# VH-VL binders against q86l99r1233to1411: the designs that were tried, part 36

Target 1, 179 residues: q86l99r1233to1411
Amino acid sequence: SNKESLPFRRDVIEKVINHLRENSLDTEGIFRLSGNMESVRGIVKSFAHGEPNLSFEVHNISNALKHYLRSLDPPLIPYEFFLMLLDARKNEDAETIRNIFWKIPSDNRVVLTLLVDLMVKISENSNVNKMNSKNLSIVFGPTILKPRTPTLDRMALMTETQLQCGIIQTFIEDFHYIF
Short names: E, the ipSAE of ESMFold2; O, the ipSAE of ESMFold2 at other seeds; V2, 0.75 times the mean of E and O plus 0.25 times the DockQ between their complexes.

## First folded at step 17 (VH-VL; framework fv_adalimumab_6cr1)

Design j4 (at its last look DockQ between E and O 0.90; V2 from the best seeds 0.72)
Fold by ESMFold2 at other seeds, look of step 17:
Structure j4 (fold): chain C 179 residues (1-179), chain A 122 residues (1-122), chain B 107 residues (1-107)
Amino acid sequence: as target 1 above (179 residues)
Amino acid sequence: EVQLVESGGGLVQPGRSLRLSCAASGFDFEDYTMHWVRQAPGKGLEWVSAISWNEGYIDYADSVEGRFTISRDNAKNSLYLQMNSLRAEDTAVYYCAKDMGEDKYGSGFDYWGQGTLVTVSS
Amino acid sequence: DIQMTQSPSSLSASVGDRVTITCRASQSISSYLNWYQQKPGKAPKLLIYAASSLQSGVPSRFSGSGSGTDFTLTISSLQPEDVATYYCQQYNDYPWTFGQGTKVEIK
């Protein structure tokens, strides 16, 4: 990667998520459809500076959030939780997933709670917006849950991706139990 | 300015191999799904393969699966297509295409290279 | 695989005419359909994404409509530079598939 990581700004992310809660629940393909590349770059820059510019069409905002979250180092779910969550998902162990969630640093937990709550709201309106829990999990799995050292084995990478998506899908579908 | 530059095309006999490269510039290559799309002379477009931003999703058209391998090197801003066991029906212009999206879903090919011609003939 | 069928295969029209090209999917693809323009010897160019969204820098005489299985590309007033082959493409499911193309010519 030749792109610099971006600082974690809880207050910015909260503002962006709240904006999307108010403006995206009936938007078809939200988080799946793309935005204008130059607009998205400018919006991500505004997030990194702490002054989010939300005066854009909603797909540009949702895509900027995805790009911003992807650029965080450490990621929203810190690296040390990656293997624990994947193992708990393999065992279909929602209680362990919940216990791991509550070990995550508090600022990250608040943001993750708001983000997954947004995904729950979107998925509840999937008849209109066409984005169910599985669709959203594919978008957000690798974005917020990443290993410190990526595997070089192609088959293992595919398996990891399926588990990353599965964890986010579990967060959405079992939200009130886990969060 | 977004640029995609393919290379590695040429004339090759059936059963042989070629490796195509695509050099990307003017955008954050590591953020996007990349594709290969081909077009036989005088024919329509055929999607060949995709690789997501983090390589977590890779897929192929049935006609090339098992013979072609897509890969990317995000540090070098480069996309590759290893083409083994080439057949006459693989003869086409091969385009490197940038997706607007990053995951398996994508959204559409907003930038294309100029293409590189692969001719497979005995 | 999702088959995409375009109609017509070719057409001729006069400058200033309204041109419509249709695309039918073999199963529902929601709004996950793109339109591309390709001029001879050139790479394709994205015109419309998500069935109806106009790509940056594309003239406003181009528009797209439809959802589910039936989609239309419209050129409200054909211009000499619009002579090209037009392709629809679904991205609902892999493998991504294109229509067979529609050649547009000027009489």
Scores: ipSAE 0.670, ipTM 0.881, lowest interface PAE 1.9, mean pLDDT 92
Fold by ESMFold2, look of step 17:
Structure j4 (fold): chain C 179 residues (1-179), chain A 122 residues (1-122), chain B 107 residues (1-107)
Amino acid sequence: as target 1 above (179 residues)
Amino acid sequence: EVQLVESGGGLVQPGRSLRLSCAASGFDFEDYTMHWVRQAPGKGLEWVSAISWNEGYIDYADSVEGRFTISRDNAKNSLYLQMNSLRAEDTAVYYCAKDMGEDKYGSGFDYWGQGTLVTVSS
Amino acid sequence: DIQMTQSPSSLSASVGDRVTITCRASQSISSYLNWYQQKPGKAPKLLIYAASSLQSGVPSRFSGSGSGTDFTLTISSLQPEDVATYYCQQYNDYPWTFGQGTKVEIK
């Protein structure tokens, strides 16, 4: 990768999620439709510097959040939880997924709770915004849940991606049980 | 300035192989889905293949599935298309295209290379 | 696969004329439709995304409308540099598909 990783800034992510919660629930294709590349890049830099600039159309903000979260190292769900979550998802074991979630460090849990709550709110309004739990899981799965060392095998990578999406879908659909 | 530069096209006989490359610059290549789109001489556009930012989603047009393989090397900012068992109907200009998005959904091809010509003829 | 049908296949108009091009999808694609312009010997250029959003750097005489199955690209006042072939493209489902193109010429 030629792109440098970005630091985890809980306060920035909270501000961005709260902004989206207030401004995106009626927006068609939120998190699916893209923004202007130059605007998104500038907004991501403002997040990384701790001074989020949210005076943009919501698609630019939602895309900046995705790019910021994807650039975190370690990711929002720390690396040590990757294999155990995927294994629990393979077994369709929501109880184990819940137990693993509560072992995640507290700052990460707070941010993850806010992010998944936003996704729940969006999915509850999917008749308007066209983004259901499956759509959102495709967007966020690989963004926030990543292996320390990516597999080189194409078939294994596709399987991992499906499981990553499935975990996020479980978070959304079973939110009140897990969180 | 975003640039996409294709290479590797040429004249080949049916049944042979070619490997296309696309060198990307001016944007964070590892953030975006990349595509190959082709255009036969005097004809319209045909989507060929896509590969998501992390390679977790890969797909092909039915006409090339099993014969073509898309890949990317994020460290080298490069996209590839391995084209095996070439046929006359594969004759086209092949474009490297950047998606505005990162996953399988995408939003459109906001930047294109100038294309590389592949001619499959006996 | 979702088929995209453009109308007309070609047209000839005078500088300053209003030009409309239509695109019909074989099934609903919501607003997940793009318009591209391609000049001879060059790669396509994105004009409109999400049915109606104008891409950065594209002149405001271009506009898009529609949702579901019926979409329109409008050039409010045709200019000499607008001579090109125009394509619609759906991104609702893979495989992504293009319309067959509309060639626009100056009379």
Scores: ipSAE 0.655, ipTM 0.876, lowest interface PAE 1.9, mean pLDDT 92
ESMFold2 (binder alone), look of step 17: mean pLDDT 92; pTM 0.941

Design j5 (at its last look DockQ between E and O 0.82; V2 from the best seeds 0.70)
Fold by ESMFold2 at other seeds, look of step 17:
Structure j5 (fold): chain C 179 residues (1-179), chain A 122 residues (1-122), chain B 107 residues (1-107)
Amino acid sequence: as target 1 above (179 residues)
Amino acid sequence: EVQLVESGGGLVQPGRSLRLSCAASGFDFEDYAMHWVRQAPGKGLEWVSVISWNEGYIDYADSVEGRFTISRDNAKNSLYLQMNSLRAEDTAVYYCAKDMGEDKYGSGFDYWGQGTLVTVSS
Amino acid sequence: DIQMTQSPSSLSASVGDRVTITCRASQSISSYLNWYQQKPGKAPKLLIYAASSLQSGVPSRFSGSGSGTDFTLTISSLQPEDVATYYCQQYNDYPWTFGQGTKVEIK
């Protein structure tokens, strides 16, 4: 059945990212390990209502952030940028990716910058937390970058997912250039 | 309350096909990876296949690759397993299992169906 | 493929006993290990995830420990309702694999 879209709340997302930045850099498997589904669902509802409840074990918070971002409509990276970014990734064109990033609406850019900065900090501590740029890109690619009309072809879907992950990996690895 | 209900099991001859279905409710099915896990009578558990939340990652146990096809329909909250070229060693209870995670990494199975029995014999 | 070896394959203990089940991976799996309980005729039930995290609704007498290759499930005080087969399962790499199971009975 159709899941209800959630509102974009910049202030909530910033608060959650700041919490994770303070509490997750040493956490093994952060964003890879799951939380308890009932806890995660409750936390997501608190984000949607503008009253983030962060008094949970850190994996519940990180998973709630993933689920919240996935439920945004439009997504964090608005739909009109999807095909342009995928094409730029296919051509390995970081300059074009940077140019597209700076066309994204300013509220989305601020949140995206904070989110990717968090991923950079996590990846820099990957010897402890086991989450490098490739790992994080697999988690976040399809979560924040998706098409307006879903692709129905199975092979195209797999290729599309690979490109979505590649864009996030480029954001992390070329952070200083793009952002 | 989370529910997973398998159907489509039965008695079939070797070389034939079956299609298993799993109807999901009580959670946002489209957010999670889904798996099939099987258990031969009196034996342990064997992972069979995974499909990620957006279908961007699919994988199979070597014993079934090329013969089984996992799929999902997020609009219908349903998971499927098409089983072709069935063999006696495919005889098992087949469980639909919800992953705690969404992508290829996953985190394990927080909810299971009650299973559907597939018996392959002459 | 990562092989998971459980010990013992079966055990009998009295109500109130401390029960320990071990699980060893053929290579490091970090903390990517779960424990399941399966009662006769029923589907498995998650007890412990991420090696040591207790699933919601699971009694606190269950605990998990370990990292790398060696993992332990402990029942601090065995109860009659704990009669079941227990499985460990790694999710470090595909194919995901289970231990062969440990059958726990009461004397």
Scores: ipSAE 0.647, ipTM 0.877, lowest interface PAE 1.9, mean pLDDT 93
Fold by ESMFold2, look of step 17:
Structure j5 (fold): chain C 179 residues (1-179), chain A 122 residues (1-122), chain B 107 residues (1-107)
Amino acid sequence: as target 1 above (179 residues)
Amino acid sequence: EVQLVESGGGLVQPGRSLRLSCAASGFDFEDYAMHWVRQAPGKGLEWVSVISWNEGYIDYADSVEGRFTISRDNAKNSLYLQMNSLRAEDTAVYYCAKDMGEDKYGSGFDYWGQGTLVTVSS
Amino acid sequence: DIQMTQSPSSLSASVGDRVTITCRASQSISSYLNWYQQKPGKAPKLLIYAASSLQSGVPSRFSGSGSGTDFTLTISSLQPEDVATYYCQQYNDYPWTFGQGTKVEIK
């Protein structure tokens, strides 16, 4: 839309996810609570330049990851997989979702696996951090699974958002089957 | 410098319509949820409506649902509130508010506009 | 809907006094609570988010505490510029709701 897409840097994303895995599992509202806007923007630029600065309060790091992933073009799950994943979700077909996941390019698959594994670990500690699989799916659905051209129909857009969230929820809840 | 500037308020008769606009600058508007919050003269704050960053979640206070429509134009960095079938109880200052978050959860309002007054009176 | 009840509805205090304002939610909202300051004739301003996090540019004399249903905003040493109405606001569930406000004045 109005801002430049950012380069996909697998090595940077891995470092950020590993940092969050080590530092966020006990954090209430992780990925739901926001960070400081100026800090988040600066951290996102550090990701894009390959120089991640992770010496910030953890909510700034988690929000920077969300913003970075949202700014990727193509998204973490490439555009060609959007409709087939939504159709598989409509049919509640985890086997088809698994088959589609394994067709995703390997660098994207590695990052997606690390990201969903982080979400699984967070959800397993939801008594402390208050973030279950449904909560995380709402955060990450539209962030990583996007159409090339968004619909202008408001009802269709809301339905697509529900399906995007459902796919991420399936990834988390059926992680060991799919990944 | 973050700025939110509302416009479109005025005096209207019951049953008529107004369209409020909010021009945003100084931040990546397309990354955040946006809200309308209103305050009747001499009264407290009332949340009116939310629209998520991608428009995938929209919600309204019960008092306005079916009559008001929130929308955004990310290309123009603008938030809107179409207010139909206005009633006397809709009289308030209407604030455009930036959410710190992006989706239905949000985190509250880190920046507010100056407000625009809507008066519904015959 | 989650109702937010502030106490007191108004108070007068001297410069330098410690001021506390309480906010009670009708059900648990975890730490999903903000505090806003609204000076006469102006838009609200965020002071505290996530129950206890101080917003950028807000003086350190402001602090927030609490979780679940009971929350407190504290002004450790009241200053003349703190004359305002203070609102708590929950964001646990829609509709988001505000407390009725607490008007703070200087004696």
Scores: ipSAE 0.672, ipTM 0.886, lowest interface PAE 1.9, mean pLDDT 93
ESMFold2 (binder alone), look of step 17: mean pLDDT 93; pTM 0.948

Design j6 (at its last look DockQ between E and O 0.85; V2 from the best seeds 0.00; counts 0 for: pae O 2.1 > 2)
Fold by ESMFold2 at other seeds, look of step 17:
Structure j6 (fold): chain C 179 residues (1-179), chain A 122 residues (1-122), chain B 107 residues (1-107)
Amino acid sequence: as target 1 above (179 residues)
Amino acid sequence: EVQLVESGGGLVQPGRSLRLSCAASGFDFEDYAMHWVRQAPGKGLEWVSAISWNEGYIDYADSVEGRFTISRDNAKNSLYLQMNSLRAEDTAVYYCAKDMGEDMYGSGFDYWGQGTLVTVSS
Amino acid sequence: DIQMTQSPSSLSASVGDRVTITCRASQSISSYLNWYQQKPGKAPKLLIYAASSLQSGVPSRFSGSGSGTDFTLTISSLQPEDVATYYCQQYNDYPWTFGQGTKVEIK
């Protein structure tokens, strides 16, 4: 059934991002293509235990990172920032998004910076890997920016998802301004 | 280990409604996108609908848009298809399919249910 | 909508023969193509994903190749248990679409 939430481990996430930076920039469909379910599950367990096992094909590693980030409680962007960021995105206000980012706790900001920097590098090579800023925002938006209690209203949920993606797309496209 | 079990198929008259269910086990259902795929007797496969892991993306084939509604209940590990205003051309085996991916992109159907037959005829 | 055209629609071959099935997309789909095997009365089974990646538990005699618009499924040495219908499927854009299928039989 429902799986348990996982703790935030900054050192693990940094190792995984560094591995992907070395091994994924030329990989077609990185973060879009999936891996083997049992391999991904095992790798996520290794992340949760603080002992990341990176001896797998790169799609298994990228998918394990996605699943690990989705399982964090609190999420990478803490719950209290959710509504503020969505409101700022709704108004297309990158300055306010930047101001909110700098209020996020420092450990979370460091990891978020590394993650978005990886996405920038992937998107700059999108002619090879086929993953532009919009593609990456769809993958990571709901993964790292989540409400404490999900809405049950279908229309609101779809709108929230579009805004979540928009925030991540703003992070990528305005990286040097925000970070 | 992974199981997908469809139910709710049967014989119905045109214009009527039917609700399909799919019970999932053996994997973290809440992590993956889910789909319905159908196969008319003697014909090929046709994608019907998709729903992302968090329900933030839902889509339908043009032939069923406005008549069918996909939904999921992650607490119950269940996928549903509400089928309204049924037509003869909806006659098919309906498969519940697990996506390897989670969002609108998906990656393919690594596990399928056994299928449930829906027959729409007078 | 992206149209997927398989060739041939059916084929008959001897045990041990090399079998090739092709799939053509109406527009570029990069490597976002899967192959499924379906035996009579059974659900489809994933063989190849991302054009060329072999699914776990699938025999190594199956392989996939191609990118863009032209894709191939190869069975290097046909076995009796490979009698089935094979489908390609694109996932580049919604609606996801399948080829019409290729029925493979033993002579």
Scores: ipSAE 0.615, ipTM 0.869, lowest interface PAE 2.1, mean pLDDT 92
Fold by ESMFold2, look of step 17:
Structure j6 (fold): chain C 179 residues (1-179), chain A 122 residues (1-122), chain B 107 residues (1-107)
Amino acid sequence: as target 1 above (179 residues)
Amino acid sequence: EVQLVESGGGLVQPGRSLRLSCAASGFDFEDYAMHWVRQAPGKGLEWVSAISWNEGYIDYADSVEGRFTISRDNAKNSLYLQMNSLRAEDTAVYYCAKDMGEDMYGSGFDYWGQGTLVTVSS
Amino acid sequence: DIQMTQSPSSLSASVGDRVTITCRASQSISSYLNWYQQKPGKAPKLLIYAASSLQSGVPSRFSGSGSGTDFTLTISSLQPEDVATYYCQQYNDYPWTFGQGTKVEIK
């Protein structure tokens, strides 16, 4: 990719998630609707610099979080967990998914717990915000769970995307068991 | 400055093939879904195809499915449309369009290219 | 497929007039509706996204409203530069579909 990777900043992500938890649960299409591209760019820069600027309309902030998480290298769920999580999802094995989650480094686990908890709260209010667990899983699957070396096989890529989404959906739906 | 520049249009006979290209600049191309939209002369807009940011979702209008193939090369900031088995009804200006979103949901087209004319005629 | 029906197909109005264009979806599309302006020989331009959100750089005389199946684009005071064809477009489900367009002219 031609894009510069961004550093993992746990403190920034926590501030952004807390802001969204307070401001987005009633927002229609949260994480699905887009923001203004120039605003989102500026907000992402503020995240990368460690000084998050959250004085924007909520869709700009949610989109900035997506872009920030997508640009992390390594990703929020480190590369080494990719294949084992996909395999556990293929087998519909929530116990193995739980065991793998607890092996993830502690800083990443804290952030992932906060992010998935936000998604749970959004999905519990989906009658208002129109974002259920399936919707959120499509948004976040490939964003936070990526292979170290992308496949060149088109069919494998489509299957991986579906499994990535399935893992996030499992995190949301089985939150209290896994986390 | 966001720019989308289509190329590869022209006059072709029915049954032949044509490949359209779209060169993108001024934004992080790899972050967004991309689309082809067409407009027959004097007619309205018709969505043709979509490809998500990571290529994990691809879809086509029924009228072109099986004949057209959308692809992207994120390293080259380029979108493509391979058009096989062309028909007279494929005659249109073809627009490259940037989605505001990234995945299968999308959000609509905040930037468009100038279009490239494809004419399919005997 | 979700069918989008615009009304009217064309209209003629004077500078300064309030102009309304309606768009009806064949099924609920929530707020997942965009409006585009297209001038002759040019590419379309986004005006309104998510039914009511004004795109950057679009004059404030343009506004959008509605949800579910019924949507409206309003030009509060028509200007000569607003002569164009206007399209609504749903993005609730693939295939994404456009209305047939509304041609706006000055009397």
Scores: ipSAE 0.610, ipTM 0.865, lowest interface PAE 2.1, mean pLDDT 92
ESMFold2 (binder alone), look of step 17: mean pLDDT 94; pTM 0.950

## First folded at step 18 (VH-VL; framework fv_adalimumab_6cr1)

Design k1 (at its last read DockQ between E and O 0.91; V2 from the best seeds 0.80)
Fold by ESMFold2 at other seeds, fold request of step 21:
Structure k1 (fold): chain C 179 residues (1-179), chain A 122 residues (1-122), chain B 107 residues (1-107)
Amino acid sequence: as target 1 above (179 residues)
Amino acid sequence: EVQLVESGGGLVQPGRSLRLSCAASGYDFEDYAMHWVRQAPGKGLEWVSAISWNEGYIDYADSVEGRFTISRDNAKNSLYLQMNSLRAEDTAVYYCAKDMGEDKYGSGFDYWGQGTLVTVSS
Amino acid sequence: DIQMTQSPSSLSASVGDRVTITCRASQSISSYLAWYQQKPGKAPKLLIYAASSLQSGVPSRFSGSGSGTDFTLTISSLQPEDVATYYCQQYDDYPWTFGQGTKVEIK
């Protein structure tokens, strides 16, 4: 890519998710509506340096989290799990998805649990915030679950994106079974 | 300093093809959705096409679907519009527009190029 | 397709006047609406996003309000540099659509 990858900082991500849990459940369009680009860029930099600056409007913080997670190398769900999760989703095999989740390294698993629990809480209040499980899956699918080498075939990219979203939607809708 | 610079416009006959380019700088192009928006002379704005940050979502206005193809090259910070089977009603200034968002749920266009004129006339 | 209807289509006002432009959606679009300013021969410029959020660098005399189907752009004190055409745009569902535009002139 044309930009620098960022280090995984579990403690930073936990602080940001906890802040959003306290401040975002009633926010219309949370994770869908954008923030100010300059503010978001500065907040992402503060995450990468280990000193998260959360003194911003909630949309700037939610967008900074998305951009930070997208910039991780390796991603939140490590590359080796990509193909097996997509295959399990394609076969509608929630039991296999659960088994794969529990093989993810523990630091990543803790962060993923906190993130998906936040998405569950947001989706349970979707009559107010307008963000149901499908909406959230579109936002987070390709952000946290991505291949080591992206395909060059455009139709395959679109199909993979649908499966990536489906896995996140399954995480949200079947949270208590999987996590 | 965000800049979007369109190129490739010109005068073409109906039924011919033209390829528009947009060179982006001053932001992380690969993080955002990109769009083409057009404006016929003396008329309002019309959304033409969208492409998400990872190319996983692509969509077109009905008037151009099947004839136009949007694409992007994140390594070159470039957006493209391949326009085939051009018609007189495609005559417009074509704008490259940066979405504030990354996926199909964008948030409007925070930066625009100055546009490139396409004229389709016999 | 979601139809966006602006009113008025044009207006003329004096420097210092309060100017109000309205935009109505054919169905609820929540708060997923932007306002743009376009000066002659120039590209559009974003003023307001998410119905009421002011874009960075836009003067505070501009404000947006509304949700659902009815939205308003207000210029609290019209300035000579505000002569332009103003567009609303919904981004709730594809195809994204613009209002017809409102041309603002100085009397």
Scores: ipSAE 0.766, ipTM 0.909, lowest interface PAE 1.4, mean pLDDT 93
Fold by ESMFold2, fold request of step 21:
Structure k1 (fold): chain C 179 residues (1-179), chain A 122 residues (1-122), chain B 107 residues (1-107)
Amino acid sequence: as target 1 above (179 residues)
Amino acid sequence: EVQLVESGGGLVQPGRSLRLSCAASGYDFEDYAMHWVRQAPGKGLEWVSAISWNEGYIDYADSVEGRFTISRDNAKNSLYLQMNSLRAEDTAVYYCAKDMGEDKYGSGFDYWGQGTLVTVSS
Amino acid sequence: DIQMTQSPSSLSASVGDRVTITCRASQSISSYLAWYQQKPGKAPKLLIYAASSLQSGVPSRFSGSGSGTDFTLTISSLQPEDVATYYCQQYDDYPWTFGQGTKVEIK
């Protein structure tokens, strides 16, 4: 509410994900460990302007991606898919999750596929980088999937967060089925 | 440029309540987790409570669980701690602390307020 | 709960001395550890995060090392302004916990 939304730039996100794929798979705590706040803010601005600056230590870049994705409006998974995905996750219905994924607009699906593929590769190396599918789901759940209007009830918000994380965990663990 | 300003401390009797506030400025408050940390006079630091950027994760130290409630208002850049059923052991300086991270994982506290004193005595 | 034990509880050293403070976790915390400096009557200040990363604006005489259970904060050449109490803190698992502190004084 106090922060301006940023434009969706598919080409920028693809470049950042490719950079991370080349530079982060053996990095301990990738996406969990923080970067320097001032550096991260500057990198996010470069993403928003379409000129990604990737000449930083890898944690600053991974954190900038998280913050950039969080600032998108609409989010990476558009608002109209929110309730149906949460319901499918609540029912533990991976087939319905797959069907919903394929209805998401093509540009968003391409970025989601690249992002989740990166998470799969990180999780497959979790004995080195310490980031399994559950860890990554906690980082990315509320970042890329959110309701149009913020949930005010605390118990409902806690349940919503658990379901958002569960959807991302399903994407990672059932990648080859869903994608 | 980053500022965290606590308020609401004071002298109270055991069993009473206080509400602490923390006003944040100079950064995107809504992007980061926030914590309360306390320090009894002459003693070390004790983590009290955490709240994630989106409020989807909240946690408390065992010593305060059920009595204290953390909350945030991202539109007002404000963090709160409602402290009920206060005990002498709750006497401390209470710090508002910015997490470097966003979610339950966090990464430590890169900025702290100057604290507000809560004294609980008969 | 993860217990953090600092050693020593206090020390006194001369200006220019190399000072080391150790922190031991009761279980592995990977690299998820921070070091703070606190001067009397002041809020803590972050020195080191992720066990070994130096916070912006912190003098280069401060360094951190270690992973797993054993961690060290080093001041390569103690200065008068380094008189403070130093705390380690784990952020691997809740509740987050601090060491009991190490008070550093000048002889």
Scores: ipSAE 0.784, ipTM 0.915, lowest interface PAE 1.3, mean pLDDT 93
ESMFold2, look of step 18: ipSAE 0.718; ipTM 0.898
ESMFold2 (binder alone), look of step 18: mean pLDDT 92; pTM 0.943
ESMFold2 at other seeds, look of step 18: ipSAE 0.735; ipTM 0.903
ESMFold2, look of step 19: ipSAE 0.746; ipTM 0.906
ESMFold2 (binder alone), look of step 19: mean pLDDT 93; pTM 0.947
ESMFold2 at other seeds, look of step 19: ipSAE 0.729; ipTM 0.903
ESMFold2, look of step 20: ipSAE 0.739; ipTM 0.901
ESMFold2 (binder alone), look of step 20: mean pLDDT 94; pTM 0.952
ESMFold2 at other seeds, look of step 20: ipSAE 0.726; ipTM 0.899
ESMFold2, fold request of step 21: ipSAE 0.781, 0.756; ipTM 0.914, 0.909
ESMFold2 (binder alone), fold request of step 21: mean pLDDT 92, 92, 94; pTM 0.941, 0.941, 0.951
ESMFold2 at other seeds, fold request of step 21: ipSAE 0.727, 0.745; ipTM 0.900, 0.906
ESMFold2, last read: ipSAE 0.745, 0.758, 0.750; ipTM 0.905, 0.908, 0.907
ESMFold2 (binder alone), last read: mean pLDDT 94, 92, 94; pTM 0.952, 0.942, 0.952
ESMFold2 at other seeds, last read: ipSAE 0.757, 0.730, 0.761; ipTM 0.908, 0.902, 0.909

